# VH-VL binders against DNA-directed RNA polymerase III subunit rpc9 (rpc9): the designs that were tried, part 4

Target 1, 130 residues: DNA-directed RNA polymerase III subunit rpc9 (rpc9), of Dictyostelium discoideum (Social amoeba) (q54lp2)
Amino acid sequence: MKIIKKDKEEIITNFEVLQLLKHKRRIEEQVLLNEFVNNVIRYLETTPASKQTIESVKECKKSVTKLADTSGCKILTGEMLQILNIAPSSEVEVHLVIEDCEDRIDAKEVLKEIKNSLGEEAVIRDEDNL

## First folded at step 11 (VH-VL)

Design J5 (from J2 with light chain D31E)
Fold by ESMFold2, look of step 17:
Structure J5 (fold): chain C 130 residues (1-130), chain A 123 residues (1-123), chain B 107 residues (1-107)
Amino acid sequence: as target 1 above (130 residues)
Amino acid sequence: QITLKESGPTLVKPKQTLTLTCTFSGFSLSTSGVGVGWIRQPPGKALEWLAVIYWDDDKRYSPSLKSRLTITKDTSKNQVVLTMTNMDPVDTATYYCAHRTYDFWSGYHFDYWGQGTLVTVSS
Amino acid sequence: EIVLTQSPGTLSLSPGERATLSCRASQSVEESYLAWYQQKPGQAPRLLIYGASSRATGIPDRFSGSGSGTDFTLTISRLEPEDFAVYYCQQHNSYLTFGGGTKVEIK
């Protein structure tokens, strides 16, 4: 899910896609497009995106990005995207999102920031559904 | 209006400890997404980052200087303090403090800088 | 440590000309971790560009940044007299380092 802004390609989260689609102007004659949009919305409502807010997403990205800011730790843009899309609830899930995590960033600190920003409701789930 | 000002001694003897204070206004270090960093510039040379402290008291240090640096804050006084031990003539530089802020799309950056203070290590 | 190599060291140009300043990183740098600063004689640095291409508040449109990976560029489309200064690139993808600077001077 890439959006081109000016001279660069930007990647957006499932939450941002959900917000864009919910606020999208509908044209009645665009039956296939409207059906596609409805299907995407239905899917996204089953993901963590449906439990997020503008404020929680902003705080999560801000706090998790800080862990990599000016540190020896590294988080890639795609990894930050997946953190918001998956909302990891355990260190194991953080390791699945961040490649070679033990070499790059402390999974406990990442999980702490996720819980502090997205809240307990957004991050607690059965690992078997992963 | 965000402003920062560095203060401290302008002359330090070798092996002494330097203590610099950054006094700021126009923002709070209790605000999420805010930090204050220290950067130095030897005369005629490039900028060198030293340290940063964030609103939640998280701290970062340049790895080559980490053993000599300590950064702390006093949010009630709008101050950040940098301590650098075992000063040497090579540490002669202009020392700046700078406001670090967050942009949702583009991340963290230094947007406002103090005027700088020249610290000379000699004698 | 990521080393940033700026080239040229000095760029001698006349007002009205285009300036192209290069910053090459020793390792790949994510765009959101790359910034450019301007420093005029006797002054503190001023932020020009952050996130590789986002213009800071109050920076004229003649300044633009681009690039990805290891190669980043600052372009000044038409030099004005106030643009003659030293320019530094900066990354914070791994700790935080500055380039050696490019001095843009009047020819």
Scores: ipSAE 0.596, ipTM 0.817, lowest interface PAE 1.5, mean pLDDT 86
Fold by ESMFold2, fold request of step 14:
Structure J5 (fold): chain C 130 residues (1-130), chain A 123 residues (1-123), chain B 107 residues (1-107)
Amino acid sequence: as target 1 above (130 residues)
Amino acid sequence: QITLKESGPTLVKPKQTLTLTCTFSGFSLSTSGVGVGWIRQPPGKALEWLAVIYWDDDKRYSPSLKSRLTITKDTSKNQVVLTMTNMDPVDTATYYCAHRTYDFWSGYHFDYWGQGTLVTVSS
Amino acid sequence: EIVLTQSPGTLSLSPGERATLSCRASQSVEESYLAWYQQKPGQAPRLLIYGASSRATGIPDRFSGSGSGTDFTLTISRLEPEDFAVYYCQQHNSYLTFGGGTKVEIK
């Protein structure tokens, strides 16, 4: 028999929250809870989490973590979570997610890996047309 | 079963360039999340990391030795090559290559190592 | 550059005893960037622990890792004859460095 620890907390991404809520068993009598869950799902469907998959999240974390592996650069666990939640689309946004980014890691390389893993539509803004 | 084997000269003169080849099997260096690194150990001393190369050709070097090191790969031959210039007697060590792998929760680590090859630098 | 200082330099213990090996970093190291290796004479290092506390495949339950920040510990709960070796900690939070090692030998 496997022992499950109940005292440990984990911080999870918006993608993981969305997956859990979409597959959550519902109890009809819990009207207020069901309405709250529906509202959270509706919100998350408007965020980058709705365009992510298990594979794109794994690839993003793997590729961005590589940039810091064995280099002079450092990426914290919380910063990685925010990269996945926000899906930065510009170097400015990368600088907002990674504390002291200018001294730690090349924001252009981070943005490149985000686009290659999470997809162009998650990080590219439409050009304005006349 | 992942295996790695180091090959190259065992005796090098001072000021010469050392070239070591790591030949591996049981994995592909084109697989996302995979790398190969080089680590050395002078006789009776601690381990010292030298370099690593990743599946997408990204490379990292020990900052104290960066100017002397070059790492390259040939994915079709399952080989990684380390070149170290301007060899000195203090560079006498056993040189290892090692498989670097990604774990989603804990990041990258060296899980499989070659047997090592002793390189002696002397006149 | 992060310097790892291991203590003690040598542990002399008997089989069945508990071994506690310390690794202290000169700067904070996030747990996912710390590993422990075992090396027997004439052999390549073997990965024991990665991510500060995760046991590598095939490593017995008697090996455990713990710690955070600058202080990390490898514990061998009951020494077996095959556990007499040198143990290295390693960080890859900033470049990659190894500690100086702790030799565990038979008393």
Scores: ipSAE 0.518, ipTM 0.792, lowest interface PAE 2.0, mean pLDDT 86
Fold by OpenDDE, fold request of step 14:
Structure J5 (fold): chain C 130 residues (1-130), chain A 123 residues (1-123), chain B 107 residues (1-107)
Amino acid sequence: as target 1 above (130 residues)
Amino acid sequence: QITLKESGPTLVKPKQTLTLTCTFSGFSLSTSGVGVGWIRQPPGKALEWLAVIYWDDDKRYSPSLKSRLTITKDTSKNQVVLTMTNMDPVDTATYYCAHRTYDFWSGYHFDYWGQGTLVTVSS
Amino acid sequence: EIVLTQSPGTLSLSPGERATLSCRASQSVEESYLAWYQQKPGQAPRLLIYGASSRATGIPDRFSGSGSGTDFTLTISRLEPEDFAVYYCQQHNSYLTFGGGTKVEIK
């Protein structure tokens, strides 16, 4: 999800969306009136977003971004968003998120940073949530 | 307040090795997301990135100069050292060290620079 | 390697005028990876803009950055006497490179 501030597009992670929606639900108190919002919350709670913290998300993005910083490698904004939202747990999943991964960045290093920042438990998810 | 200062020889002979030290304050290389880089500028010319070292001892070098460059850190002394081998008159430049920091939205950038030290390579 | 071409090479203006500086990349650069620096004579570069459009701490609001893809712009809405300097764009989308600079001089 993207929001526009002063002609700048900012990416919002599933974690952030989940937090915002939960906050909104708490304020409105009558949660059952918006089935769509509740369904989105329920869905996101089955994804890695439910196991993330603002600290872990920041750390992950920082660490993964560093892998590409001042190198011939790059990680696109969309790819970073997917890394955070999907929380790859294998090199194969990293290759699915990062296009032409072998030509751009070391998937093993990416995976390592994801696991170190988000934790092993945060990358475990049901197959239906991939 | 973040400050950086470059030190080392101001005159080097061709084929000799240049060793520059960056001494900094106001931050620590133990802090995650922090780095220190070197950038040079020949007189009247544009800036050229040389190398960067991060808090976790990860190192990056300019592709064209990689074979000649070595960057190291001493976190306890708040120092970063750059060595450049086989110096040539073309390497005459002002050499800067700079603080590299991370921002969640914009990634890494150089936000504070040393005053620079002019290194002249001449026989 | 991404090459940044800045134009014009020299911009002659008077205090109070608007300055528009261009930075063109040889290939696409993500906005988050584009920065602008100011360098006054005899001084080190100073960060002005990062992430293409974010002002660094202490930078006046007369400085603004914009652009995307291969075309980026630094704008100084009203030139102050202290703004006459050389300006460099910089990318770290692939390694790290600087533009050739634009000199803003007094007319």
Scores: ipSAE 0.781, ipTM 0.909, lowest interface PAE 0.6, mean pLDDT 92
Fold by OpenDDE, fold request of step 14:
Structure J5 (fold): chain C 130 residues (1-130), chain A 123 residues (1-123), chain B 107 residues (1-107)
Amino acid sequence: as target 1 above (130 residues)
Amino acid sequence: QITLKESGPTLVKPKQTLTLTCTFSGFSLSTSGVGVGWIRQPPGKALEWLAVIYWDDDKRYSPSLKSRLTITKDTSKNQVVLTMTNMDPVDTATYYCAHRTYDFWSGYHFDYWGQGTLVTVSS
Amino acid sequence: EIVLTQSPGTLSLSPGERATLSCRASQSVEESYLAWYQQKPGQAPRLLIYGASSRATGIPDRFSGSGSGTDFTLTISRLEPEDFAVYYCQQHNSYLTFGGGTKVEIK
């Protein structure tokens, strides 16, 4: 989720949202709200967010940002959020997240940094839900 | 406390190679997210970025000067070395090294600078 | 290459006045990639603002950064005598470039 502030844009990862919601107080009288929150938690538990740590997320963002730093390459804030939330496990997935990837950044290097920081098993696939 | 200091010749002849050393303390280039960059400033003119090296030995160069620049690090000595070939009087400038660090929200930036060393290129 | 154009070239003001410095980029720059530096004569640049609006450690509240896209602004709400210097904006959206600088001088 992207939060737009007056003077600065910030991103909140699914990991952060998941952590926040897990610690959110439930109000017994707010049945529909509680159900909604629980559904969101259940969904996020099926995403890479459930296998991430604050350290791994920070490391990934740092390493991927470095790839573009002071280079002719560019990575957008929204793309970074998707990288963290989706945790691409292949070059194809990287290309799906970063538009015109080959013209902007090396997909192989991006993938390498993602794997090194989040781990190779950070992506939850449909097979994991069977 | 982070400190950086530039050292090297203050006078270089045209077509010679300039070698500058940045010696730093208060941080290590073995730390993830850390880099050291070089920036120069001709007298009375604006700043110009030259190069940066990161903890993982990744390197970036100014595209216009890339062919003339080489940046290396010696982590054990807390030193970064910049070489610039084929020096010309137009390259006369104060050369700075600077600490580059990462912020989770805002990315990389130069937060600490050396005092700079004036390099004059003349015959 | 992204070119940063700073205006005005020189800003003459008195202590206590408000200073507004502009930095215009030749193409869009994300806020995270925009910084401001202060430089006094004979000294190295000092980081003031990073991420377009975040104050560096030890920087007084009178300094603030704002803007997005191609237009960024550094504001000094109330000039102090020590604030008279040259100010540079810097981007690293594509490689790394500096503006030409704005000199804030005493009127």
Scores: ipSAE 0.783, ipTM 0.910, lowest interface PAE 0.6, mean pLDDT 92
Fold by OpenDDE, look of step 11:
Structure J5 (fold): chain C 130 residues (1-130), chain A 123 residues (1-123), chain B 107 residues (1-107)
Amino acid sequence: as target 1 above (130 residues)
Amino acid sequence: QITLKESGPTLVKPKQTLTLTCTFSGFSLSTSGVGVGWIRQPPGKALEWLAVIYWDDDKRYSPSLKSRLTITKDTSKNQVVLTMTNMDPVDTATYYCAHRTYDFWSGYHFDYWGQGTLVTVSS
Amino acid sequence: EIVLTQSPGTLSLSPGERATLSCRASQSVEESYLAWYQQKPGQAPRLLIYGASSRATGIPDRFSGSGSGTDFTLTISRLEPEDFAVYYCQQHNSYLTFGGGTKVEIK
């Protein structure tokens, strides 16, 4: 299991957290720690993070970043994190993640890139998570 | 090793169209996350971005020069072509092509540049 | 469009001294969207820093980038003779623009 390594440790995706915790669970011997880790893992497994891969996350961030690259569009780091963690499945959800989206970027294009990179199945969320 | 080289006319008359070709090696413009951009620099002045083309044929232009610019790629030849219409003496500058790359945490940036070609617009 | 203002326009220093270059943006810029380039006379620009603080491959550790929001800084801890050049900051948070440059010259 590979972990996405970054220099800036301030912001990490749910996918990264999930992978790290699963790894920790495998190597740690402390029961109490394992119980805590298991609880967090259980939660994250109900999120889009459980359906993501290193490749899909990288591709999603790359393609969405490109939408804003050298254009009038803007994507904030926090918004990118939410895009990855929430994996919007509709234009409405994109508008919820990106503030003033209509003035900054085409929600349709964002959604398209998300679906193409993460996959349709990874974007579909359980109704209970809404 | 990544290398880029600009080629084209070094002298253009006013109102004519400039066509520059960027020939590169060491990378493929079919690789996801890769782009090639053009930047110019008038003598003794600052840098100005012109255009960029990505692996998926997505194209971006400077807003102020968009109407005059066209960027295309030939992936099989490892070439990117920039055309600029209605040239004026004010467009006299060194024109650079540059490799644009993606980093997971830091986004896009120009990591390799050609040596540039000086284009003079004069009657 | 975001305008980048670099200061000072010219910085006169001696080898061995510390250089501090400022880049101020008219609007906030994501750190990942800020880069620094070095350009020596008669040469093409060279990438120094990307993502505001990440050194490009082959760049000496005497170069460092910092900052966030609207204020970014390039620092050269100890100037070497080969460091005297023009330095540009660049953003792509909104389109792509360069600063006016700071010339680091020998005092």
Scores: ipSAE 0.617, ipTM 0.856, lowest interface PAE 0.9, mean pLDDT 91

Design J5 (from J2 with light chain D31E)
Fold by OpenDDE, look of step 17:
Structure J5 (fold): chain C 130 residues (1-130), chain A 123 residues (1-123), chain B 107 residues (1-107)
Amino acid sequence: as target 1 above (130 residues)
Amino acid sequence: QITLKESGPTLVKPKQTLTLTCTFSGFSLSTSGVGVGWIRQPPGKALEWLAVIYWDDDKRYSPSLKSRLTITKDTSKNQVVLTMTNMDPVDTATYYCAHRTYDFWSGYHFDYWGQGTLVTVSS
Amino acid sequence: EIVLTQSPGTLSLSPGERATLSCRASQSVEESYLAWYQQKPGQAPRLLIYGASSRATGIPDRFSGSGSGTDFTLTISRLEPEDFAVYYCQQHNSYLTFGGGTKVEIK
């Protein structure tokens, strides 16, 4: 697994964290991970991270970034991280993630790109999970 | 190796329309994340972004020049065309086309440039 | 619109010296959205740095970018003869704009 690193700061998505921890668990077959690490894995498995792939994450970031490219507004790194980690399934959720979204970017378009890249199953939450 | 080359008239009369063609090699505009943009530079002046077109035919324009600009692509010919209407002497500049690529953290940027073509607007 | 102001306008130095170029933005710019270009006379701009601090492919280590917020810096640790050129900063935080450029000339 390749961790995407920024030169100054290491910013990783929940997906990357999950993959890293799972990898560690595999290589340490007989070594019990501490309870905390196991709990983190369990938690992340309940999040969109469990339904993501490195390809889908990359595609999502690429497509969403393009929406804002050379426009009057950009998606902030923190916002992008939340988009990936939360995987908004509605325009309302997009508005919650992107500050002043209505004045910056079309939430509908953002949502569309998220769904197209991460997949409907990864984005749309079952009513039972609401 | 990525290369771009601008072509078109080097002399345009005021109020006429400029049409420039960017012919490129080493990449395809069918590739996700790829774009081609136009930037101009008046003699002895700074650079000014004009437009960009992406692989999915998404188009972006400078807000100040949007009404005068049209960018199109022919993926099969590896060409991007820029049209600029109502040319004025103030539009005299070297016009560059450039390859726009994607970086995970930094987003899109121009990494390869054509050599540029000088366009003079004069009566 | 974000305006980038570069200083100084001209920097006169000798080969081997350190060059420090400043780019100030009228508004805060995300580090990821700041780039530096080199342009030699009669040539097209060449990408040097993107993301404020990432060197483009083929760019020597003597070039480095730093900064955040409204203040960004391009540093050439030791000037080579081929480094005398005009340098532009560029942002794409809001649309896409260039600075006025800094000319690095031989003293």
Scores: ipSAE 0.562, ipTM 0.853, lowest interface PAE 1.0, mean pLDDT 91
Fold by ESMFold2, look of step 11:
Structure J5 (fold): chain C 130 residues (1-130), chain A 123 residues (1-123), chain B 107 residues (1-107)
Amino acid sequence: as target 1 above (130 residues)
Amino acid sequence: QITLKESGPTLVKPKQTLTLTCTFSGFSLSTSGVGVGWIRQPPGKALEWLAVIYWDDDKRYSPSLKSRLTITKDTSKNQVVLTMTNMDPVDTATYYCAHRTYDFWSGYHFDYWGQGTLVTVSS
Amino acid sequence: EIVLTQSPGTLSLSPGERATLSCRASQSVEESYLAWYQQKPGQAPRLLIYGASSRATGIPDRFSGSGSGTDFTLTISRLEPEDFAVYYCQQHNSYLTFGGGTKVEIK
């Protein structure tokens, strides 16, 4: 039980960052810090993190990790983090997140689990860069 | 409290099919993140993983034994069944079933095991 | 196939001593896919460590796991009489395999 909390402190998702920042206590005299925090929140609100919940994140990680559990398939910890942060909406995007995906895991199955857990509406792309 | 218990024949002849049943309590195999696996241990030797079945009926098999193994579940009876074909004396072992669970930080692992059942294959 | 080689095969120690058990993998294994089990005589295996270093429920602090890549270690800081058993490492980075075991016995 306590080891789980220790391991979490090493790596966090954009969803977790957004939750921490939204609940951060503000000190009026820290004007530069407060503005920086506002800018980070504004950015994260444009990402999939803004449409995630504790439940959807847990379900996504659980279901995608199962695809690699006890199988010849592989998903790295960093790749799982990127799946949650990016919320791939197509097989092409899954291939961008998982290095050498064709040799490691079926992108269709990964995408299916992402959609079933995070929902198709939770997948956001920055159209302002187009 | 999670408990698992293996049942089935203790003696089989070469070429026969072994059927083992894992009966469990304290959890449901319909719960997301849950599975049941089978592991065997020949007398005096190391553990060997055989198969696992997950809550969504997804299944995994040891690659060297895949052609001989079938795993199924009956969630209403709290049972998982392993079938192993073409038994040979080398397959003599204690067979265990075990609860597979998900930890958000560290992934899937076997946390609770049955007491095991010895299956002897004699010529 | 990832082969796990445990050493030593047998470790003869007295109660109160430190035990250091080695598990070497034929290929790199991510820490989250490495576990350790204890098997006492006549009993089923018991999970000790998962994720290379996380203690399972009810496992005392004297058990610790460490390592990365191909080299992993289980340490028992002060052996108790109930710790004399066989210890297995296990990986599920590719399928699932166990090491050959290290027997910790009383000297």
Scores: ipSAE 0.596, ipTM 0.816, lowest interface PAE 1.5, mean pLDDT 86
Fold by ESMFold2, fold request of step 14:
Structure J5 (fold): chain C 130 residues (1-130), chain A 123 residues (1-123), chain B 107 residues (1-107)
Amino acid sequence: as target 1 above (130 residues)
Amino acid sequence: QITLKESGPTLVKPKQTLTLTCTFSGFSLSTSGVGVGWIRQPPGKALEWLAVIYWDDDKRYSPSLKSRLTITKDTSKNQVVLTMTNMDPVDTATYYCAHRTYDFWSGYHFDYWGQGTLVTVSS
Amino acid sequence: EIVLTQSPGTLSLSPGERATLSCRASQSVEESYLAWYQQKPGQAPRLLIYGASSRATGIPDRFSGSGSGTDFTLTISRLEPEDFAVYYCQQHNSYLTFGGGTKVEIK
């Protein structure tokens, strides 16, 4: 999701969208808008965003970004956003999020930082996402 | 008030090992998102990054100098130590330590620097 | 290695004038990995801009940064006497390197 400001777009995570919508002031006359917002909240509550906190999201971005800081490895801003939205639970999922991952960064290290920050619950996808 | 101060010898002979200590206050190196780095500047020349150590003991070194550098920390003493082996007159420079911090939107950066210490390498 | 080339090497201007300093990278640099520093003689570098355009704590709004890809710019909208110094750009997209500096001096 993109947040448009006067001079630059900002891209935010699904977690941030969910928090904004849950705290949105409701105007009772806006029946269709309120119903749309409710539907978006319902959807987002089925995604990894529902298991995240401000603390876990900040820690995840901080720790994964460190892997690329002052190193020969590289993570793009959009890839970091997708890591938070998808919460990859396996090395193959990390490879799907990070283009040409073999040449850029160790998927094991990325997955380790995701697990350490978002928790093992947030990265397990067997029955939890069905 | 974040402050950092470099200490160590100001004169080193060729082939000796330089050991510099960065003593800091106003932050803890056990805090997630925090690091301390070392940067040098030869007289009249540009800055050159040497190494950084992060709160979780992860370390990075300049690839051209990695074989000569070791960085360690002692969080209980608020200190970071840089060791550089096989010193040469070309290593004469002012050595700085700097606080590395994380911004959620813009990543990591060096925001506070020590005053620097001039290390001269000569016979 | 990513080489940062700063231009001009020296910029001679009067107080009140607008200064435009360029930093060109040999490879593309994401803006979150670019910073600018000011260094006065005998002093440590001082962070001005990080993330290509974010002003560091306590930096006046006459300093602004912009750019993306390989071309980045530091602008000082109205030079004050305290702004005459050397300015360095820095990238950490691949390891960490600094530019050679631009000296802003009184004309």
Scores: ipSAE 0.499, ipTM 0.781, lowest interface PAE 2.0, mean pLDDT 86

